VH-VL binders against Cytochrome c oxidase assembly factor 8 (COA8). Designs and how they scored, part 24

Target 1, 167 residues: Cytochrome c oxidase assembly factor 8 (COA8), of Homo sapiens (Human) (q96il0)
Amino acid sequence: APERGAERRDTAPSGVSRFCPPRKSCHDWIGPPDKYSNLRPVHFYIPENESPLEQKLRKLRQETQEWNQQFWANQNLTFSKEKEEFIHSRLKTKGLGLRTESGQKATLNAEEMADFYKEFLSKNFQKHMYYNRDWYKRNFAITFFMGKVALERIWNKLKQKQKKRSN
Below, E stands for the ipSAE of ESMFold2; O stands for the ipSAE of OpenDDE; V2 stands for 0.75 times the mean of E and O plus 0.25 times the DockQ between their complexes.

## First folded at step 15 (VH-VL; framework fv_pabinafusp)

Design Z2 (from Y5 with heavy chain D28E L102I; at its last look DockQ between E and O 0.63; V2 from the best seeds 0.00; counts 0 for: pae E 2.2 > 2)
Fold by ESMFold2, look of step 15:
Structure Z2 (fold): chain C 167 residues (1-167), chain A 122 residues (1-122), chain B 112 residues (1-112)
Amino acid sequence: as target 1 above (167 residues)
Amino acid sequence: EVQLVQSGAEVKKPGESLKISCKGSGYEFTRYWLGWVRQMPGKGLEWMGYIYPKDSDTRYSEKFKVQVTISADKSISTAYLQWSSLKASDTAMYYCARLSDIFEAFWYMDVWGQGTLVTVSS
Amino acid sequence: DIVMTQTPLSLSVTPGQPASISCRSSQSLLYSDGDTYLHWYLQKPGQSPQLLIYEVSNKFSGVPDRFSGSGSGTDFTLKISRVEAEDVGVYYCMQGIQYPWTFGQGTKVEIK
C-alpha cells in the first residue's frame, strides 16, 4: 500500500533504528510513547528458525503489551471524560453555563473538584487492584518462558557443537 | 463444553478449489493455537500446520506449505484449510485440533474436531 | 525431521490381558528443562484421535488407570494393564520438541 511510509514513526535515533544489517543481528526495538497510553511499544524481532517455545514467548510479550496499552489508554480517557461530566453536572446544579462569557470552558476550583477526585479514586481502586494482579500473572509467565527459551538456546548450541566435532 | 465442529464431507474433481472449516466453541478461541492434521486412507496422522487466530500467524510443515493455506476468522471463531487446486492425492480425512493456549509451555492436541472427509476423483 | 517408529504395528490381545506398545525416536526427546515431550493418542474405530498421555507418563483427564506410559530419551512404552473392548483402536505416539511435529505410524490394537 502507498501510505505505508507516511505512517512511519521513529522508534530510536536514526542511526540506531536503521542499523539492522543481518537478520540474526536485528533486535527488538522500543518506540516512542503512545499518544493515549503514554507507554512505549516494543517491536519484536522474529528469528528465522523460531521454535514453538520462542513463538509463545514473543506472542505473550506482544499480547501483554497490547493489554497494558489498552488499560492505560482507557484509564486516561475515563479520567478525562468523567472529569468533564462532573464539571458539567456541578455547573448545571449552580445554574451556570458550560462556557464563560469569553467562550472558554468553565471549570471548578480545587476545593470544588475535591469531591470528583475522591469519587474517581474510590471508583478505580478495585480496577487497579485487578490490573496489578493480572500484571504480575503476565510478568511471571513471561519470566518463566524467558528462562525456558534461554535453556533451549544453550542446549541447541551444545548439540550443534557436538555434531561438528564428530566431523 | 469445549468443542470443534468441522464442515461436512466433500467430493471434488482434480483442479477444483476447496475451503473446509473448523468452528470452535466453549473456550476463548483467540488464545489457543489451532492445528490441522491429515490422515490419508488407511494411514497414520500427519501434522500439516497451525494458526494463532488472534493475529493469523501461521506455521506449516514444509511438506504442505505450497499445497494448502491455513486461515482464521476470529470474529466467528472459525479456522479454515484451503486448496486452490485439488489433486487426487489430497483424498484424506482432515482434522482440526486445539493446541495449547498462550500460557502453556507444551504443544499437544487436547480437543479434536470430528474430521472432514475430502474425496478427489474424476 | 524426528522419525517416530512404533512396534508392533498390529497387536491382537485376549480380553483382560496386558498390552505393550513401543515408540522409538530418531533423537532424544529430552528437553533442556528436564521434560520429555512425548505424547500418546488413541483413535478408536470411526472416531477422531483423543489424547491419552502427555509428557511420557501423565494421564489426560478421564483416562483409565489401566493406561500407563514410561520411557526416556529415545525409547518409550505405553502399557495397558488389562485390555478391554473399549480400548480397541490405533495408538499413536507423537513428539512435540521440534518442527515438524511427527507421529509414529500407529499400532492397531484388536481383541481376539
Scores: ipSAE 0.450, ipTM 0.725, lowest interface PAE 2.2, mean pLDDT 83
Fold by OpenDDE, look of step 15:
Structure Z2 (fold): chain C 167 residues (1-167), chain A 122 residues (1-122), chain B 112 residues (1-112)
Amino acid sequence: as target 1 above (167 residues)
Amino acid sequence: EVQLVQSGAEVKKPGESLKISCKGSGYEFTRYWLGWVRQMPGKGLEWMGYIYPKDSDTRYSEKFKVQVTISADKSISTAYLQWSSLKASDTAMYYCARLSDIFEAFWYMDVWGQGTLVTVSS
Amino acid sequence: DIVMTQTPLSLSVTPGQPASISCRSSQSLLYSDGDTYLHWYLQKPGQSPQLLIYEVSNKFSGVPDRFSGSGSGTDFTLKISRVEAEDVGVYYCMQGIQYPWTFGQGTKVEIK
């Protein structure tokens, strides 16, 4: 019975940048760009007395960040693969090798690459439209929760001031 | 269809450990918080706590914080409620409930499990 | 903790007649964002609780039009315009503004 080789789906390791912000930091930290998505991850600060709404906002921001990282990592991989395939196909059609006489990687001219970009954008147009729609939905919700958290913080500061005046 | 299916009824003695389960289906399990509610025989509802299954971030009512452990396994869309040592006073119906979506500012319980009856008797 | 007080604790209603349940909170349930986080649940006999109304007046999906919620601050009301046999059960108000979340004692609705 032939051993069915388990195709190791190379799940791109979620290389969460091990950038640990300083323990005493009271603000969000921005990491270096991710090698796949080229997006800078944000390490969100967790307040000691995090309110339920602050927690929910943090979770929504984290989930949205992960969604963005996954989308762009996959898009960049697809783009790189399709670009390489396009270059190889065009060079082959021209009767050119993958390397120049000088041993450099053969490249296409700007006009030929413009055709690739146009085709790639056309092919991925619907995917980008869905991404943009969901991006606006997520960011609108985040902004809305940020407004609510801001009001909560103002209200809590006012209550604390009143309690200090009554004692 | 969105459903929460709980484990079956349990009959235990005082001092025994117990872990009951709540399996979610028909929705993205990691997107919603899952809460636990106790109902003692012939009594009202008591909120115990909730978990965010994506990262297992858990909040308890102070009354239940030392009595129970809430956990989740997101790989099988299952949440758990656990006792290390049962008491006769733990005899109750236990409900799991899905909390409102991450895009809602606050929580309400929109979907409920069928309940798990836990009986603790000598 | 916020104490939720329901009145009455038991209500016997003739089918087709209106019913009203009051819920009072020990503190205002008005949040800093202007929303009020009071919810209503129904537990039918031998069943799990189900959501009826969220945030004072919003009907949950599949809830009949005969149910309505109202109120502000500390005083809230659930109304049933015409009670049906399927409306038998225990109604609970719940506050979701402060931990721990707390329920009312429940109001048992029965048919005469």
Scores: ipSAE 0.804, ipTM 0.923, lowest interface PAE 0.7, mean pLDDT 91
ESMFold2 (binder alone), look of step 15: mean pLDDT 90; pTM 0.922

Design Z3 (from Z1 with heavy chain S100A; at its last look DockQ between E and O 0.62; V2 from the best seeds 0.00; counts 0 for: loop humanness VH .273 < .308, pae E 4.6 > 2)
Fold by ESMFold2, look of step 15:
Structure Z3 (fold): chain C 167 residues (1-167), chain A 122 residues (1-122), chain B 112 residues (1-112)
Amino acid sequence: as target 1 above (167 residues)
Amino acid sequence: EVQLVQSGAEVKKPGESLKISCKGSGYEFKRYWLGWVRQMPGKGLEWMGYIYPKDSDTRYSEKFKVQVTISADKSISTAYLQWSSLKASDTAMYYCARLADIFEAFWYMDVWGQGTLVTVSS
Amino acid sequence: DIVMTQTPLSLSVTPGQPASISCRSSQSLLYSDGDTYLHWYLQKPGQSPQLLIYEVSNKFSGVPDRFSGSGSGTDFTLKISRVEAEDVGVYYCMQGIQYPWTFGQGTKVEIK
């Protein structure tokens, strides 16, 4: 006969309902790569008693992730669009069709495609430089807030320890 | 250039509902916390709560948690303070104020609205 | 809640003379990062509050040099080196380290 060992889907027949103390630690988890940006989203943990500083840190991290995912999704779209336009333009200049004899889209060889990659990088260089500057700004801010939150949590542990000592 | 413009004075009876507004301009409204402060006639300032307009995340002072609702519509850069049932004790001046943006760790109010006088009497 | 106590609650000052307002908190406003989150606001007659000084001693943009703030821990002071007619109003201190954020009861400054 089965005793107490496991269950998940219950209508509460066992009387397992007990006080569940809140977890004071902060932890997140990482999801699979996003379809458009190819970046892994972080799903942020919200502490039960989130402080105002903890809220600011979480929102800063969430918004930085959103900003980063949007940037790379847009860059991937632009890259794909301009790549196809380049291929079509070069095929037209060579008098070639847009599709092969097998019906697949015609392509350019690696040497020909190198011109596209060089032109794309050159055209988008300043945009990527601004992205890098903003990325460092955000990373510095996140690190700064992480430090403040860590100190706040240590301080709260010390206050709780002092209060227990007085009882 | 940075401004918070509040809706006009209101005269209401006890039990009526009310929604007052605070419209921000000259800055990126949705990325700054926005708070509400009450000033009873002839009294000092009382913090009520704040909202982050981008996602409408709200926090209330315990005193006001059940009495009011704070909301925002980021598409029109406007925050709101609402009562479902006004009491005579709600008679006060109400200010909105801009708090820190997402990059600021500190909590102070650098821009204030002009205030909305709410009078509740029968 | 952190209780903020201001003294005096009212003061009358001869124009051109200094004024000093004290603010005491029920616990230290020194945060773990080494900064102190004590702010001063002025509410002129018929106006909304305006920020004067943030983080103890930093004057906000457009605030005259005659205003200065000082203090540490639980004791803070706002000084006006030469009171002018435009300085009349109610001065509030505020702590920004612990929710709910709280204000002092105010100090009314008037010209004698």
Scores: ipSAE 0.260, ipTM 0.686, lowest interface PAE 4.6, mean pLDDT 83
Fold by OpenDDE, look of step 15:
Structure Z3 (fold): chain C 167 residues (1-167), chain A 122 residues (1-122), chain B 112 residues (1-112)
Amino acid sequence: as target 1 above (167 residues)
Amino acid sequence: EVQLVQSGAEVKKPGESLKISCKGSGYEFKRYWLGWVRQMPGKGLEWMGYIYPKDSDTRYSEKFKVQVTISADKSISTAYLQWSSLKASDTAMYYCARLADIFEAFWYMDVWGQGTLVTVSS
Amino acid sequence: DIVMTQTPLSLSVTPGQPASISCRSSQSLLYSDGDTYLHWYLQKPGQSPQLLIYEVSNKFSGVPDRFSGSGSGTDFTLKISRVEAEDVGVYYCMQGIQYPWTFGQGTKVEIK
């Protein structure tokens, strides 16, 4: 019985930068750019007395960040693969090797690469349109929750001031 | 159709452990908070707590915090309510309910399970 | 904890007549964002609870037009313009402004 080689789906390691913010930080921390997405991850602060609305906002921001990281990691991988395939195909068509006489990696000129970028953008146009639509939806929701949380924090500060004046 | 299906009725003795389940279908399970509500025989509704299935972030009513454990397995769209040691006073109907989506600002229970009757008797 | 008080606890209504249930909270359910986190549920005999009204006056999907919610601050009312046989059950108000979320005692509606 042939051992079906378990195709290790290279799950892109969720390389959440192991940047642990200091435990006493009362602020969100920005990590270094992710090696796949090139996006800087944000480590969100969790207040001790996090309100349900604050929790919801934090989760929405975290999910939106993860969504962005996954999208751009996959997009960059696809771009890199297709770019390499394009270069190899064009060099082969020109009868050129993958390396120059000096042993350097053969490259295409700017005009040939412009054709690649145009084709890549055209091919991925619909994907980018869906991304943009979902990006606006998510950011609108985040902004809306940020406004609500801001009002909540103002109200809580006012209540605390009134209680201190009554004692 | 959006549905919550709970596990069947349980008859247990005091001191036994129990884990009941609530399976969601027809929606993206990981995006919605799931709550548990107790109803003692002939009594009203009591909110116990809720979980966010994506990261298992859980909040309890202080009354239930030490009595029960709420958990979820998002891979099978299932939430759980667990007791380590049942008491006769745990005899009740238990409902799971879907709460708000992550994009919604409001906290109401829009979809309910059919309930799980737990009977604890000597 | 916020205490929710329903009145009456039981109501016997003739079919076709109106019904009214009051719910009072021990504190205002108006939140800083202007929303009021009061909800109404119906539990029909032998069934699970179902959402009727959210945020004081918004009818949930599939809820008949004969149901209406009103109120502000601490005083809320559920009205049924014409009670039908299918409206039999226990009605609960719930506050969602503060943890723990709390329900009213329930109002049992019966047909005469």
Scores: ipSAE 0.664, ipTM 0.860, lowest interface PAE 0.9, mean pLDDT 90
ESMFold2 (binder alone), look of step 15: mean pLDDT 90; pTM 0.912

Design Z4 (from Z1 with heavy chain D101P; at its last look DockQ between E and O 0.01; V2 from the best seeds 0.00; counts 0 for: loop humanness VH .291 < .308, pae O 12.7 > 2, placed apart)
Fold by ESMFold2, look of step 15:
Structure Z4 (fold): chain C 167 residues (1-167), chain A 122 residues (1-122), chain B 112 residues (1-112)
Amino acid sequence: as target 1 above (167 residues)
Amino acid sequence: EVQLVQSGAEVKKPGESLKISCKGSGYEFKRYWLGWVRQMPGKGLEWMGYIYPKDSDTRYSEKFKVQVTISADKSISTAYLQWSSLKASDTAMYYCARLSPIFEAFWYMDVWGQGTLVTVSS
Amino acid sequence: DIVMTQTPLSLSVTPGQPASISCRSSQSLLYSDGDTYLHWYLQKPGQSPQLLIYEVSNKFSGVPDRFSGSGSGTDFTLKISRVEAEDVGVYYCMQGIQYPWTFGQGTKVEIK
């Protein structure tokens, strides 16, 4: 077992990917799941007798989770940034400040915000289309590898049964 | 153009340390497994082990498990093979080779480095 | 470990004539997914190995049509229909079914 080091991940699940020696803890450097991503980190178990194929499946699932979390983190940042820029721009056009007389942050009404939402969806349509395509590509690959792992495990059971008979 | 470029030939004494490199270019280095193969003088090929550079996860053939260290620095697209104390029996040609990417199931080696000759003699 | 045995260990061929290399494994290379993970590599003189054929019979990109692979289970064959000068070198079979992956001892092909 390693004595030092924890695997660090920014927005990925916990870095618990190996046995953690008592002196050095496994350590995640990620914040809590963003409610806009609606994702929770997953700790991926490493089977004791992990085959090269099983290892590849696990890595594919880990990387798909990372990709998905990163997409929604970036999308949420873009949404927040563009929303604020839209509000500021419209307030400036109306000759209003960024704060009300009470000191509260000035906002736009629902009809004005509807323009933002329409513009945002239109601007980001192609990005979401590519995301959906990549999501299905990854899901197909994961399903394919899950099938191969299942067959491998059945085959290994049959192979071990035959070997013990002929010992 | 997909390439693996290895560091140059080395002449060493027994007991010395050595770290040879394999730099990948023209592809997404960190998402392809990368393996090391030894060829002793006048002999065939021997599988040593592989690494997944994105997370540095390594796996060794049992023969080489305590003989060498396989590592990678994904930020510079480079993998390494390292000895802490060379022996005369380590004299060989060492190849790195690209294995499958994460989306493919194959484990054959489709791109090879040019090789690094390591000579260990007194 | 799966032992890979090649025959012959060397082969001298007149240009334009066929060559045939045998590879036998100590265990079946048929995998649970129905594929057979037997691969062929060529190491030309002074060069690193290069992939020729993967999964028994599939030619890798850029490999001439004169190369073909066949076989099943434990017995495999690489054929060169008309040997050319550029085909000289050492041919290795390799199994990819059980870690650690292993190579045959090699078959040296020469022109003369």
Scores: ipSAE 0.422, ipTM 0.753, lowest interface PAE 2.8, mean pLDDT 83
Fold by OpenDDE, look of step 15:
Structure Z4 (fold): chain C 167 residues (1-167), chain A 122 residues (1-122), chain B 112 residues (1-112)
Amino acid sequence: as target 1 above (167 residues)
Amino acid sequence: EVQLVQSGAEVKKPGESLKISCKGSGYEFKRYWLGWVRQMPGKGLEWMGYIYPKDSDTRYSEKFKVQVTISADKSISTAYLQWSSLKASDTAMYYCARLSPIFEAFWYMDVWGQGTLVTVSS
Amino acid sequence: DIVMTQTPLSLSVTPGQPASISCRSSQSLLYSDGDTYLHWYLQKPGQSPQLLIYEVSNKFSGVPDRFSGSGSGTDFTLKISRVEAEDVGVYYCMQGIQYPWTFGQGTKVEIK
C-alpha cells in the first residue's frame, strides 16, 4: 500500500506577537514592528464599560489593522521572492555565479536593481491602487464611528450632569 | 453631463504618424484615470493602457508598450493616443474610457468616448 | 494575463424569453477587500461599449431591472429575465483585478 505523502501545507504561522500589554493600561499600546509586514501592531484598550458603539469602533480598527498586516506581509514576501529571482536570472545571463570569488553573495549594480524596482512597481500597480482604495474606505468608516463615539460620550456626560442636578 | 468626445476618423498609410484625442467634459478631468481600448474589425475589446492626468502616470499593456504613447494635457481636459509609425494591423476602432479615481470605491469604465476609427491602408 | 472565457459566443433569443451568458476567469477575481472585480459591458450595434454591471451584481445607473449578475471566484453569469429588442448587441465580461485588464471574447445576442 503506497504511503500517501501528506503534503504539509506550510500554514504561514499566524505568529501574532504575544506582546501582552500590562493589565492596568488604560491606553492603546504600540508593539514592535512585525517581522513580516514591518508594521507596528496596536493593542487596543478595552474599557470595562465599553458601549456597543465603542466595541464596533474597536473591532473595525482591529480588522483594519489585520488587513494591513496581511497585505504588507504578503507584499514583502512577494517582493523578496521576485527580487531574488531577478538577481539570479541576471547573474545567470551575465555568466556570473551566485557567489563571488570571495564567497560573498553576488549582487547586481544600482542601475540593474533600478530596473527591477521599476518593473516590480509597474507589475504591482493595480494591487496598490486597490489597496489605497480600500484603505480610504476603511479609514473613512473608522473616522465616522469615532465621531459617533464622541457624540455618545458627550450625551452620556450631559445625562450624568442632569441626574446630579436633580438629586 | 459627463462626456468623452474623441477626434474624428483617420485614414492613413503604413509608416505615417498619428495622434488621436479624447476630451473630457462635465467632470474634474485631472482626478480620473483615462484608459484606451482597441477593437479590431469584427473582434473583441483589448485594454491598451491608461493615464492619470494629474501627474501623467501612465501604464501600458505589454502588447502596446512599444507601439503607442498615451499622454494627457490636463489644462484642456484632453488625453491622446499616438503612433510614431502606423501598421496595417493598427486598423481598428479606438475608445477612450473614464476610470474612477484611486480614492473612489469602484474601478470600472463608467463613461466611454464614441470611438475613433483608424484605417491604415496602402 | 488572466484569461476570460465566455459561453456561448452567440445567442439567438425570442423576444420575451430569458437569456443567460457565462463568463469564466483563469484566476479568482476576489480581492482581499472582499470585492470581486468582474464587470459586464454591452456594445450595441454601431455604438461604444456601455457599463451594465460592476462587481458581479451591481447594476449601473439606468440599467433595466431585467439585467442581473451573479457568481463568485472564477464563475460568473449575466442574466436577462426578458429579452427586448434593445438588448441586441455584444456582451463582454471584464476582469479588473490584475493589470492588464482583460475581456471575454464577447457574446453576440440576436433576436429571432
Scores: ipSAE 0.000, ipTM 0.540, lowest interface PAE 12.7, mean pLDDT 85
ESMFold2 (binder alone), look of step 15: mean pLDDT 91; pTM 0.931

Design Z5 (from Z1 with light chain S32A D35E; at its last look DockQ between E and O 0.66; V2 from the best seeds 0.00; counts 0 for: loop humanness VH .291 < .308, pae E 2.3 > 2)
Fold by ESMFold2, look of step 15:
Structure Z5 (fold): chain C 167 residues (1-167), chain A 122 residues (1-122), chain B 112 residues (1-112)
Amino acid sequence: as target 1 above (167 residues)
Amino acid sequence: EVQLVQSGAEVKKPGESLKISCKGSGYEFKRYWLGWVRQMPGKGLEWMGYIYPKDSDTRYSEKFKVQVTISADKSISTAYLQWSSLKASDTAMYYCARLSDIFEAFWYMDVWGQGTLVTVSS
Amino acid sequence: DIVMTQTPLSLSVTPGQPASISCRSSQSLLYADGETYLHWYLQKPGQSPQLLIYEVSNKFSGVPDRFSGSGSGTDFTLKISRVEAEDVGVYYCMQGIQYPWTFGQGTKVEIK
């Protein structure tokens, strides 16, 4: 489950520090964090004899990843933009410049920044509620399809073993 | 209202190319698999293949694998069935049909187009 | 490919009387997930096919209660308790367990 309303830290499954997938892969790979979303993408394996259910599971996982990456990339940009606008507005109200005497960006203290975080969460509450609802819907669907695919693979192994004994 | 509207009837000669269309409306077109079914004159239904319009991933019945091309343009909610060189044996009614979306496991066809009659004769 | 065989290929029914259509598959349609992927379609004269029953016995939206499906394994039946004039057409069974999906040859239902 993602951390609600905050930039997600490295909570995705770990891949490699210097990502270099093999020329031919028999399983999924976890890539490095995306620059904008800070999420680790999965590079999905496509089996040679992929069943219709396996195809649907793969696409559901791919689309969920895309959806999740787009959400957090957009949220990170919105967060950064609104944060700077808030700081600028509060500095202007206090009669202060955007930069200190040393030329560094002027900022607000932790108590002042707490107002921004509260306002940001309140302003985006409904959007994050819809995100959580959709995330759980997608996760339940993925789990359901994973179960069906697992049963399918077990069944195929049993049928293959049955044919071998009969020959 | 969910609808699939197909292009009109076609009369062609052997060796000509043809591309027929199936436009979906009233639903999120790119998120539902879409299939094609052939019905030869006086015969039953035959499965041809399907496409996932979002990424144009296709899967064919072996019988049709080299005979037709299935494609889609998700920006205009339209799927296509295409022949590079028609044969007289391609004379048939062709239906498009909606399958399931990414959240549903079923593969039955719940919405059908009206059909496109393709006649190939000299 | 799974072969789907329907019987009879044609039947004439007096209005108000029952009708029964059989569909037999060349192998079991019970899948590893415990579901049976057998579906019924009706193609009325001059129309495209329409879904009647999915997964053996589930009536699709708008399908009258006089239609029912039953069966298991390789043997399936579509029943119409009282045939009406609007029920005329060709009925197809379809398996969805093994790609490519396949249809029965159809059963033409007519009013006598």
Scores: ipSAE 0.483, ipTM 0.777, lowest interface PAE 2.3, mean pLDDT 85
Fold by OpenDDE, look of step 15:
Order: sequence, then C-alpha cells, then structure tokens
Structure Z5 (fold): chain C 167 residues (1-167), chain A 122 residues (1-122), chain B 112 residues (1-112)
Amino acid sequence: as target 1 above (167 residues)
Amino acid sequence: EVQLVQSGAEVKKPGESLKISCKGSGYEFKRYWLGWVRQMPGKGLEWMGYIYPKDSDTRYSEKFKVQVTISADKSISTAYLQWSSLKASDTAMYYCARLSDIFEAFWYMDVWGQGTLVTVSS
Amino acid sequence: DIVMTQTPLSLSVTPGQPASISCRSSQSLLYADGETYLHWYLQKPGQSPQLLIYEVSNKFSGVPDRFSGSGSGTDFTLKISRVEAEDVGVYYCMQGIQYPWTFGQGTKVEIK
C-alpha cells in the first residue's frame, strides 16, 4: 500500500517579525508590515511589576493580534490565488495567452476585474461578517480591560500616596 | 464536552522525583490558563499556581515556588506538576483546574480534573 | 495573604430546610474596577471541587436555582433555599483578587 505522503500543509510560517525591540524599551514597538497579512505586528512591553490584569490585557492583545494576522494572511493568500485563477480562466475564454506579444503578463481590463471583486466579496461576505463581529468583540474587551487597568493604576498610586503620608 | 483528565495515583518514597499530568479536551487548550490546587488529607484547598499553556507563562504561590515546577505541552494539550525531591509532607490530592476565559478580567476555576493522589511514605 | 474565614465549619441540615454559610475576608475584595472577586466551590464526598458561584452572585452553568450568593466588601453569604441530599459536601469560598489566591477553611454540610 503506497504510503500517502502526508501533504505538509504549508502552515504559513508565523513570521513573527524578528524585530526585537531594545531590551530597555518601556514602550510597545510596531514592526514592519507582515509579508502575508500586510499588518504591522506590535511587540508588547512587559512591565517588571506587571499586575495580573495587565498580564491578561497583554495576553488578550497578543491573542487578538495573532488572530488578525492569521485571518488576513489566509484571506490575502486566498484572494491572490482566486484572482490568478480568474485571470487565467478569462484569458483562456478570450483565446488569449498568459503573455502578450511583448512578453508582458496579460492582464484583464478594469470591467472584467470588477466582476472578480464583486464575486469575491459576495463569496466571502459571511466570512467577513463573522470576522467583523469577532473583531468588535475582541476590541471591546481590550478597551474594557484598558479601562480597568487605568483604574487599577490610579488606585495603586493613591494607596502609595496614603502609605507615604502615614509614615 | 470540556474535560480535564489527570494521571493516576502515585506512591513514592521521600527523595524521589515525580511528574503528574493533566490533559485537557473539548476546548482550545492553549487559550485557557490551567491552575493546580493541593488538598492535604482531611484539609482544605490550597492554590499552588497556574500556567498559560500558549507561552508557558507561569505564576506560583510563594509557598510552592521552590517546591514544584508547573509546565505544559500545548501540542498534546497537557499540563504537568513536577517535584524534584518528594517529602512526606507532599502527600495530598492534587487537582488541576481550568481558569476562566481570557475575556474575564479575573480568574475562577470553572472545570476541575478528577485529582491525582500522591502518597509519599518511607 | 488574605485570610478567608468561613462560619460555621460544620452544618447539619434537615432536607427541605434552608442553609446559610458565611465567608469573611481579612481585606475588602472590592477591586478598583468596582467588581468583587469572591467565588464559591462545592466538593461533594469523594469528588473534585466544582464551581457554584463566581463574583459573589453569578451562578455557574448547571447550578440549581436554590443556590444564591450575596455580600460586599468583606462579608459574603452562600444560601441554599431548600437543602437536598445532593447538596452534601464541603463548601469553600475563594478570593481571586490578590496572590496567593486563598480559600476558606471549608464548611461541611450534612443531612440530619
């Protein structure tokens, strides 16, 4: 029985930009756009005395970033593949080669490409609707945790001021 | 169904090493923190620590920080509690528990393993 | 560490009667966000602990309506409106506001 070669699903390498922020940075760093998602990754700062709530917020932001990177990387790959297939199919139907007489890659006109975009958007409408829903859910939660962390920081500053007045 | 399945009961001598396991199923293991709780015979519950399996970020109770190591293998949805050298005082039931979702500001333990009994006797 | 004190440590209840367990914390469990992070667990005989109530008053999924949690600041109460035979076990309060997380001593509920 022939060993069915396990198709290595090319898991898009999680191209976490090797951009290491300076070790002494007290700020979040924004990396260059990812090759697949075109999203700029954020390297989150980790405070020395990170509170449990700050840790949760950081983890939620990291999870949300990775979720966005994966979504858009896959969407862009799908888009590029389907666009190429559409162009090839239409050129073939028109009796045109993949290359012009000048050796350039044959292209479709703007009207033909508009049909592709309409079809692609229609086909992916539900996927985008679910993405948007989950995007709002995640960003609302992040914003809410940011508010809680802000209150925590105020509270800790007030407690420290009271302790300094009592000594 | 969300479940945590722990390794079986262990009988050890003082000075031996031990590693017990907790396997998660029915949920995205890497997304949830996993805690460990000790219960000594006829005693109450003691929180030991927790781990975030995605990046192995771990927090300990100061009481347990030097006594045990918490680890996880997210590839097999398994967390571990390890002793380098057991003591008779380590005789207890050990529970793993899933902590509340990342969208919750603070943690509660929503799903528990069945427990692992560790007996350390001469 | 925050000390959690439960009262009583043992309770014998007639089936159908109400039960009440108190939990006191050595510090306020009100956090800067206005939420209170007290949780209740039940450990039935020979079983693992299970979550009953989270954040003072929120019933966990599958928890019967006869259970209720209340309280604020440092004083918290778990009530069972009508105790059933399946409610036998040890009840624990837990604070989750400060490390280490700490449990009460437990309250053993038995049927008369």
Scores: ipSAE 0.824, ipTM 0.932, lowest interface PAE 0.6, mean pLDDT 92
ESMFold2 (binder alone), look of step 15: mean pLDDT 90; pTM 0.919

